# Ledger of designs, part 18: VH-VL binders against Adapter SH3BGRL (SH3BGRL)

Target 1, 113 residues: Adapter SH3BGRL (SH3BGRL), of Homo sapiens (Human) (o75368)
Amino acid sequence: VIRVYIASSSGSTAIKKKQQDVLGFLEANKIGFEEKDIAANEENRKWMRENVPENSRPATGYPLPPQIFNESQYRGDYDAFFEARENNAVYAFLGLTAPPGSKEAEVQAKQQA
Below, E stands for the ipSAE of ESMFold2; O stands for the ipSAE of OpenDDE; V2 stands for 0.75 times the mean of E and O plus 0.25 times the DockQ between their complexes.

## First folded at step 10 (VH-VL; framework fv_diridavumab)

Design k05 (from j06 with heavy chain G27Y P28T; at its last look DockQ between E and O 0.83; V2 from the best seeds 0.00; counts 0 for: pae E 6.2 > 2)
Fold by ESMFold2, look of step 10:
Structure k05 (fold): chain C 113 residues (1-113), chain A 119 residues (1-119), chain B 111 residues (1-111)
Amino acid sequence: as target 1 above (113 residues)
Amino acid sequence: EVQLVESGAEVKKPGSSVKVSCKASGYTFSNYAISWVRQAPGQGPEWMGGIIPILGITKYAPKFQGRVTITADDFAGTVYMELSSLRSEDTAMYYCAKDSSGWYEFDYWGKGTTVTVSS
Amino acid sequence: QSVLTQPPSVSAAPGQKVTISCSGSSSNIGDDYVSWYQQLPGTAPKLLIYDNNRRPSGIPDRFSGSKSGTSATLGITGLQTGDEANYYCGTWDSSLSAYEVFGGGTKLTVL
């Protein structure tokens, strides 16, 4: 299952919009996910911080939401999600198989040929 | 240079409240927690609570839950701590301290400010 | 009594070594990272060790930290008279509403 770490009470409008973009995409494509709110749940905050790889941490201190995992495997932050979406590679980015007949599945099949 | 400056010393009567400020500078204010830690004479430090402004998180030690309120003003780069229903045992040095990485390790401390509670 | 237990004092001569213990539980030292603070007379605490065994920039390597199970240890070698201070351990405790706790402190005297 896809797990998206978010802060429901973030003081940053940029963070709120990035979270909305990720969650909205998952909902619109009927991709199952769980929200993990780090503002209301300290265990979620500690887990997110401990499991974001060092090479993926921002220079400004704490790793900032949204942070995207497939179960316990780190997939990326908003920028990685954005790039995957622009390249029709979101299912691959999430570690999921693209639905048959989707644009991503079609692109993947042609690239393998 | 990172600096934390607490407001001036206060003398208060029992039953009143005190609001102490901590002006932070030299770093991106909203990205790091600031905590309040007090230290009575001859005692060890005692964590009261803290705030992480960008995440909208506040946390209080159980001992102070209901008596302490911590807020931040991002524009002013200032954190406030208000302690209500003061008692003589609240007499202490009060420090603000900056968290370095979210593990509540305080890499910078203010010089502290004294709150004295006496009749 | 502090949630984290430290000896009230230790002493040694210049050039010697000392260790300062910090005993806790599975809900704090056992689960979370330990920090150590030095407090010189009349000053605020200063971070000495973080993440159990790491030193901030400017802290010499004669200061060391370690932990095993529910106990942590600060080691100081090559003692100098300027090391005379109070030393506090600190860590996160998750047994109640999750909060930071400090030890009661250890006064180091360099004779």
Scores: ipSAE 0.056, ipTM 0.687, lowest interface PAE 6.2, mean pLDDT 85
Fold by OpenDDE, look of step 10:
Structure k05 (fold): chain C 113 residues (1-113), chain A 119 residues (1-119), chain B 111 residues (1-111)
Amino acid sequence: as target 1 above (113 residues)
Amino acid sequence: EVQLVESGAEVKKPGSSVKVSCKASGYTFSNYAISWVRQAPGQGPEWMGGIIPILGITKYAPKFQGRVTITADDFAGTVYMELSSLRSEDTAMYYCAKDSSGWYEFDYWGKGTTVTVSS
Amino acid sequence: QSVLTQPPSVSAAPGQKVTISCSGSSSNIGDDYVSWYQQLPGTAPKLLIYDNNRRPSGIPDRFSGSKSGTSATLGITGLQTGDEANYYCGTWDSSLSAYEVFGGGTKLTVL
């Protein structure tokens, strides 16, 4: 299951938008996910901080939501998500198999040919 | 250079409220937690609570829950701590402290604000 | 009284090594990173060690930290007169109401 760590109480418009983009994408594509609120739950906050890889942490400050995991495996932040989306590689980004007939599946098929 | 500049000393009567400010500079203000830690004379530090501005997360120590309010002004780069229903036991040095990496480990401290509660 | 327990005082001569212990429980030291602070008289605490054993920039390698189980230790080698201060351990307690906790402090006297 995809886990998206978010901050529901963030006053940052940018963060809110990024969170919504990720969640909206998952919903629109009927990808199952769990929303983990780091603002409402200390355990979520701690887990996110501990499990975002060091090399993926910002140079300064907190890793900013959204942070995306597949189960316990870190997949990336919003920038990584965005890049994946632009390249039609979101399922790969998420560690999921692209559905048949999807653009991503077509691209993969061509690459294998 | 990171700087935490706190407001001046306060003398308060029991039952009143005090609001201390902490102006932070020299780093990305919103990205780090600021905590308030007080220290009574001859005692060790006592964590009161903290705020992560960008995430809108505020946490209070159980002891002060309901009596302390911590807020942040991102534009001013300032965090505030208001303590109400003051009592003599609240007499202490009040520090604001910057979180180093998000684990409530404080790499920079203000010089402290003395709050004296006396009849 | 404090959630974390430290010896009230330690002492040693210049050049010697001292250790300061910090004892907690599974919900704090056992579960989170420990930091150490030095507080000189009339000053704010200064971070010496974070993440159990890491030194901030500017902190000499004479200062070291370690953690095992529910206890942490601050080590100071090559003791100097300027090291005379109060030392506090701190960590996050993840009990029912998560909050930062400090030790009661240890007064280090350089003989």
Scores: ipSAE 0.469, ipTM 0.848, lowest interface PAE 0.8, mean pLDDT 93
ESMFold2 (binder alone), look of step 10: mean pLDDT 89; pTM 0.913

Design k06 (from j06 with light chain E100V; at its last look DockQ between E and O 0.76; V2 from the best seeds 0.00; counts 0 for: pae E 2.7 > 2)
Fold by OpenDDE, look of step 10:
Structure k06 (fold): chain C 113 residues (1-113), chain A 119 residues (1-119), chain B 111 residues (1-111)
Amino acid sequence: as target 1 above (113 residues)
Amino acid sequence: EVQLVESGAEVKKPGSSVKVSCKASGGPFSNYAISWVRQAPGQGPEWMGGIIPILGITKYAPKFQGRVTITADDFAGTVYMELSSLRSEDTAMYYCAKDSSGWYEFDYWGKGTTVTVSS
Amino acid sequence: QSVLTQPPSVSAAPGQKVTISCSGSSSNIGDDYVSWYQQLPGTAPKLLIYDNNRRPSGIPDRFSGSKSGTSATLGITGLQTGDEANYYCGTWDSSLSAYVVFGGGTKLTVL
């Protein structure tokens, strides 16, 4: 299951938009996901801090939501998601198989041809 | 390098409230957590609570829950701590401190604000 | 009375090694990273060690940290007169709603 860590109480417009972009994409594509609110749940907050890889953490402070996991495997932050989307590789980014007929599947088919 | 500048010393009566400010010279706090830590004379530091402004997350120590309020002004790059129902035991140096890596490890400290509560 | 327990004082001569212990429980030291702070007279605490054994920039390698089980240790080698200060351990406690806890402090005297 895809897990998206978000901060529901963030006052940052940028963070809110990024969170909505990720969640909206998952919903629109009917990709199952679990939303983990780090603002409302201390355990979620702690888990996110501990499981975002060191190389993906900011030099100081907290990793910023959204943070995306497939089960316990870190997949990336919004920038990584965005890049994947730009390259029609979101399913690969998520660690999922692109469904037949998807843009990503089409791109993969062309690359193999 | 981050510099934390706190407001001036306070002298308060029992039962009153005090509000201390902490301004980061570098601008907005971004994704940092700012905590308030007090230290009574001859005692060790005591964590009161903290805030992550960009995430809208505030947390208080159980001891101070209901009596302390921590807020942030992102535009001003300032965090505030208000302590109500003051008592003599609240006499202490009050520090604001910046979290270093998200684990409430404080790499930068203000110089502290002395709050004296006396009748 | 502090959640974390430290010896009230330690002392040694210049050039010697000292260790300061910090004893906690499974809900704090046993579960999270330990930090150490140096506090000189009349100053705010200064971060010496974070993440159990990591040194911030500017902290000499004479200072070291370790953690085992529910206890942590600060080591200071090549003791200097300037090391005379109070030292505090700190960590995150998850026993209630989770909060930062500190030790009672250790006064280091350089003889």
Scores: ipSAE 0.508, ipTM 0.857, lowest interface PAE 0.8, mean pLDDT 93
Fold by ESMFold2, look of step 10:
Structure k06 (fold): chain C 113 residues (1-113), chain A 119 residues (1-119), chain B 111 residues (1-111)
Amino acid sequence: as target 1 above (113 residues)
Amino acid sequence: EVQLVESGAEVKKPGSSVKVSCKASGGPFSNYAISWVRQAPGQGPEWMGGIIPILGITKYAPKFQGRVTITADDFAGTVYMELSSLRSEDTAMYYCAKDSSGWYEFDYWGKGTTVTVSS
Amino acid sequence: QSVLTQPPSVSAAPGQKVTISCSGSSSNIGDDYVSWYQQLPGTAPKLLIYDNNRRPSGIPDRFSGSKSGTSATLGITGLQTGDEANYYCGTWDSSLSAYVVFGGGTKLTVL
């Protein structure tokens, strides 16, 4: 299952928009997911800190939401998600199989031919 | 390097409130957590609460819940702490402290400001 | 009990080694990161150890930290008179409403 770490109480318009873009995409494509709110639950914030890889953390401070996992495996932040979506590679980014008949599945099949 | 500057020392009467500010000289606290920690004379530090402004997270120690309010002006790089219903036991040095990890590892402390509560 | 317990004082001669203990519970030290702070007389606390056993830049390797179970230990070797200070452990406590706790402190005297 896809887990998206978010801060529901963020005062940042940029963070709120990024979170909505990720969650909205998952809903629109019927991809099952869980929201993990780091603002309401300190255990979620602790888990996110411990499980975002060192090479994906900022030089100072801490990783900002949204952060995307498939179960316990880190997939990326918003920028990685955005890039994957622009390239019709979001299912691969999430560690999922693209649905048959989707543009992503057709692109993958054409590249293998 | 970020410097933290608390507002000036205050003398207050029991039952009143105090509001202390903490300003960063290096700019806004976009990726930092700021906590307020007090220390009565001869005692250890006591965490009062903290704020992560960009995430909108505010936490208070159970002992101070209902008496303390922590707010931030993230653009101005200023955090405020207001403590109400003051008692003589609230006489202490009050520090603001930066937590860069978000996990209560206070890597920089202000010099502190004294609040004295006397009749 | 959600409070961190430290010995009130320790002492040793210059050049010797001391350890300072910090005893907690599963809701704090057992599952969370421990920090240590040095407070010289008349100054604010200074971060000495973070993430259980890491030193910030500028802290000499005479200072070390470790954690086992629900207890943490600060080690200081090659004691100097300038090490005379109060030492505090700190961590997050997840019992009740999550909050930060500090130990009551240990006064180190170098005699």
Scores: ipSAE 0.419, ipTM 0.789, lowest interface PAE 2.7, mean pLDDT 86
ESMFold2 (binder alone), look of step 10: mean pLDDT 87; pTM 0.905

## First folded at step 12 (VH-VL; framework fv_diridavumab)

Design m01 (from k03 with heavy chain G102D; at its last look DockQ between E and O 0.74; V2 from the best seeds 0.00; counts 0 for: pae E 3.4 > 2)
Fold by ESMFold2, look of step 12:
Structure m01 (fold): chain C 113 residues (1-113), chain A 119 residues (1-119), chain B 111 residues (1-111)
Amino acid sequence: as target 1 above (113 residues)
Amino acid sequence: EVQLVESGAEVKKPGSSVKVSCKASGGPFSNYAISWVRQAPGQGPEWMGGIMPILGITKYAPKFQGRVTITADDFAGTVYMELSSLRSEDTAMYYCAKDSSDWYEFDYWGKGTTVTVSS
Amino acid sequence: QSVLTQPPSVSAAPGQKVTISCSGSSSNIGDDYVSWYQQLPGTAPKLLIYDNNRRPSGIPDRFSGSKSGTSATLGITGLQTGDEANYYCGTWDRSLSAYEVFGGGTKLTVL
């Protein structure tokens, strides 16, 4: 199951938009996911911080949502998601198989040929 | 490098309140937390609470819930702590501290400001 | 009165090694990362160790940290007179509502 860590209480417009973009994509593509709210649940905040890899953390400060996991495996932040979407590689980014007939499956088939 | 400057020392009477400010250098807040920690003479530090302005999260130690209010002005880069119903036991040095971690690991501290509750 | 227990004082001669203990519980040290702070006379605390055993930039490697079970230890080797200070451990406690707690402090005297 895809897990997306978010902060429901964030006052940052940029963070709100990034969270909406990720969740909206998952909904539109019928990808099952769980929201993990770090504002309402202290354990979610601690877990997110502990499990974002050190090379993906800011030099100072805390990792900012959204943060994307497949089960417990870290997949990336918004920038990584955005890049995957630009390259038609979101299912691979999420650790999922692209649906047959999708644009991503078509791109993968061309690259393998 | 962040600098934190607390407002000036205060002398207060029992039963009143105090509001201390903490200004962070470098303009609007970044992705870190600001906590308030006090230290009575000869005692260890005591965490009162903190705020993560970017995330909109405020948290208080159980001992101070109901008496402390922490707020932020994101544009001014300023955090405020108000402690009400003051008692002589509230006499202490009050620090604001930057926390770059959800674990409240305070990598930078202000100089502190004294609040004295007497008479 | 502190959730984390430290010895009130330790002392050693210059050049020697000292350790400072910090005892807690499964609701804090047992499950969470430990930090250590140095407070020189008349100054604010300064971070020495974070994440149990990591040093911020500028902290020499003669300062070390470790954690085992529900206790943590700060080690200082090659003691210098400038190390004379109070030392505090800190960690997150989850027994009530998840909040930061500090030890009562250990005064290091270098004689």
Scores: ipSAE 0.325, ipTM 0.742, lowest interface PAE 3.4, mean pLDDT 86
Fold by OpenDDE, look of step 12:
Structure m01 (fold): chain C 113 residues (1-113), chain A 119 residues (1-119), chain B 111 residues (1-111)
Amino acid sequence: as target 1 above (113 residues)
Amino acid sequence: EVQLVESGAEVKKPGSSVKVSCKASGGPFSNYAISWVRQAPGQGPEWMGGIMPILGITKYAPKFQGRVTITADDFAGTVYMELSSLRSEDTAMYYCAKDSSDWYEFDYWGKGTTVTVSS
Amino acid sequence: QSVLTQPPSVSAAPGQKVTISCSGSSSNIGDDYVSWYQQLPGTAPKLLIYDNNRRPSGIPDRFSGSKSGTSATLGITGLQTGDEANYYCGTWDRSLSAYEVFGGGTKLTVL
């Protein structure tokens, strides 16, 4: 299951938009996901901090939401998601198999041919 | 490097309230929290609470719950601490401090604001 | 009165080594990272050690930290006159609601 860590009470408009973009994409593509609120739940916040890889953490401060996991496997932050989306590689980014007939599946098929 | 500039010294009567401000340099707050830590004369630091505006998180120490209010103005890059029902025991230096990583340690401190509560 | 217990004072001559202990419980030092702060006279505390044994930039390697069980230790080698200060340990207690706790402080005197 895809897990998206978000801050429900974030005071940042930018963060809110990024969170909505990720969640909206998952919903629109009927990709199952679990939302983890790091603002309302300290356990979620602790888990995210500990499980975002060190090389993916900011130099200082707390990793900013959204942060995306497939189960316990870190997949990336918003920038990584955005890049994947721009390249039609979101399913690969998420560690999922692209559904048949998707643009991503077509691209993969061509590359393997 | 973050600089924290606190408001000036306060002299208050028992039962009154005090509001101290802490302005962070560099503009709006980033992905860190600002905490309030006070220190009575001859005593060690005492954490009162903190706020991480970017995530919308505010925390209070149990001792001060209900008597302290911490707020933030992101546009002004300023955090506020209001302490009500002041007592003589509240006489202390009040520091704002920047959290380096999700409430673990404080890597930058203001110079402190002296609050004196006396009749 | 402090949740974390420190010796009230330690002293040593320049060039010597000193250690400052910090004792807590399973709900604080046992579960969370320990930080150390140096407070020179008339100044705000300064972060000295974080994550039990890590030094912020600018902190010399004369300062070291360690943690075992529910206790932590600050070590200072090559003691200098400028090291004379109060030292505080700090961590988070999660027994009821998570909150930062500090030790009572240790006054280091350089003889």
Scores: ipSAE 0.690, ipTM 0.891, lowest interface PAE 0.5, mean pLDDT 93
ESMFold2 (binder alone), look of step 12: mean pLDDT 86; pTM 0.894

Design m02 (from k03 with heavy chain G50W; at its last look DockQ between E and O 0.63; V2 from the best seeds 0.62)
Fold by OpenDDE, look of step 12:
Structure m02 (fold): chain C 113 residues (1-113), chain A 119 residues (1-119), chain B 111 residues (1-111)
Amino acid sequence: as target 1 above (113 residues)
Amino acid sequence: EVQLVESGAEVKKPGSSVKVSCKASGGPFSNYAISWVRQAPGQGPEWMGWIMPILGITKYAPKFQGRVTITADDFAGTVYMELSSLRSEDTAMYYCAKDSSGWYEFDYWGKGTTVTVSS
Amino acid sequence: QSVLTQPPSVSAAPGQKVTISCSGSSSNIGDDYVSWYQQLPGTAPKLLIYDNNRRPSGIPDRFSGSKSGTSATLGITGLQTGDEANYYCGTWDRSLSAYEVFGGGTKLTVL
């Protein structure tokens, strides 16, 4: 299951938009996910902080939501998601198999042929 | 480098409230928390709580829960700490400090605000 | 009084080495990273060591930190007169309700 760590109480319009972009994409594509609120749950906040890989952490401060995991495997932040989306590689980004008939699946098929 | 500029010294009566400000230079807050740490004369630092302005998250030390309120003005780049029901034991230097990595180590400190509570 | 225990004072001559201990429990030092702060007279604390043994930029390598079990140690070599200050250890305590805790402080006197 995809886990998206978000901050429900963020006053940042940018963060809110990024969170909605990720969640909206998952919903639109009927990809199952769990939403983990780091604002309302300290355990979520701690888990996110500890499980974002060191090389993916900012030089200073706290990793900002959204942070995306597949189960316990870190997949990336919004920028990584955005890049994947732009390249029609979101399923690969998420560690999921692209559904048959999807643009991503077609591209993969051609590359493997 | 982040500079934290705190408001001036306060003299308060017991039972009153004090609100100290901490302005971060350099623009809006980044993805870090601002903590309030006080230090009574001759004592060590005592953590009161923090706020992560961008995420709108606050946490308070149990000792101050219900008596302290930490807020932030993102546009002004200013964090506030309000302590109510003041008592003589609240006499201390009050520091704002920046959390460097999210593990509650403080890499930048304000110069402190002296709060004196006396009858 | 303090959750973390430090010796109240240490002293040494210039050029010597000193160590400052910080004793805690499994719910704090035993479980989380330790930081050290230097506080010169009349100034705010300054981060000296974080994550048990890491130095912030600008902190000379004559300052070192270590952690073992429920105890931490700050080491200062090549002691200078300017090192005379109070030193505090700090860490996060997860007992009951998580919060930052500090030691009682150690006064370092350079003889």
Scores: ipSAE 0.641, ipTM 0.884, lowest interface PAE 0.9, mean pLDDT 93
Fold by ESMFold2, look of step 12:
Structure m02 (fold): chain C 113 residues (1-113), chain A 119 residues (1-119), chain B 111 residues (1-111)
Amino acid sequence: as target 1 above (113 residues)
Amino acid sequence: EVQLVESGAEVKKPGSSVKVSCKASGGPFSNYAISWVRQAPGQGPEWMGWIMPILGITKYAPKFQGRVTITADDFAGTVYMELSSLRSEDTAMYYCAKDSSGWYEFDYWGKGTTVTVSS
Amino acid sequence: QSVLTQPPSVSAAPGQKVTISCSGSSSNIGDDYVSWYQQLPGTAPKLLIYDNNRRPSGIPDRFSGSKSGTSATLGITGLQTGDEANYYCGTWDRSLSAYEVFGGGTKLTVL
């Protein structure tokens, strides 16, 4: 299952928008996911910190939500999700099989040719 | 590096409140946490709570829950700690400390400010 | 008593080595990262060791950290008079309400 780490109490409008963009896309495409709130649960915040790879952390500070995982496998942050969506590669980005007949399945089939 | 400057020493009566400020150098906050840690005379440090100003998330130690409030003013680059219902046991040095990792690693401390509570 | 237990004092001569222990439990040191702080007289604490055994920039390698089970150790070699200070361990404790805790401190005297 896809896990999205979010901060429900974030004061940043940019972070709130990014989180909703990710969650809204998953809902609209009927992709199953779990929200992991780091604001109310320090265990979630600890886990996120431990499992975002070093080369995906900011040079200073801490990784900011949203952070996207498939089970325990790190998939990326908002920017990585955005780029995957622009390239019709969100299912691949999430480590999922694109549904048959989808735009992404068609693109994948052309690339495999 | 970021410098932290706490407000000046205060003398308070039991039952009152104190609000200590901590101004970070360089203007608006970055994505680090700021903790408040106090130290009573002859004792070790005692963590009170933290704020992540960018996220607006706060956490408080159980001992202080209900008496402490930590807030931030992003435009002023300032964090505030307010401790209410003061007792003589609250007499201590109060520090603000920067936590760049966001996980209780206090890599820079202000010089501290004394709060004295006496009848 | 403090959740983290440290000896109240240690001493050694200049040039020698000391270790300072910090005893905790599976709910803190056993499952989380240990930091060490030096507090010179009249000053704020200063981070010496984080993430159990890593040193911030500017901390000489004669300061070291380790942990085993539910105990952590700060090692200081080549003792100097300027090392005379109080030393505190700190870690996150997941029991009860999950929060940061510190040891009561160890006074290092360099004779």
Scores: ipSAE 0.602, ipTM 0.839, lowest interface PAE 1.7, mean pLDDT 88
ESMFold2 (binder alone), look of step 12: mean pLDDT 86; pTM 0.883

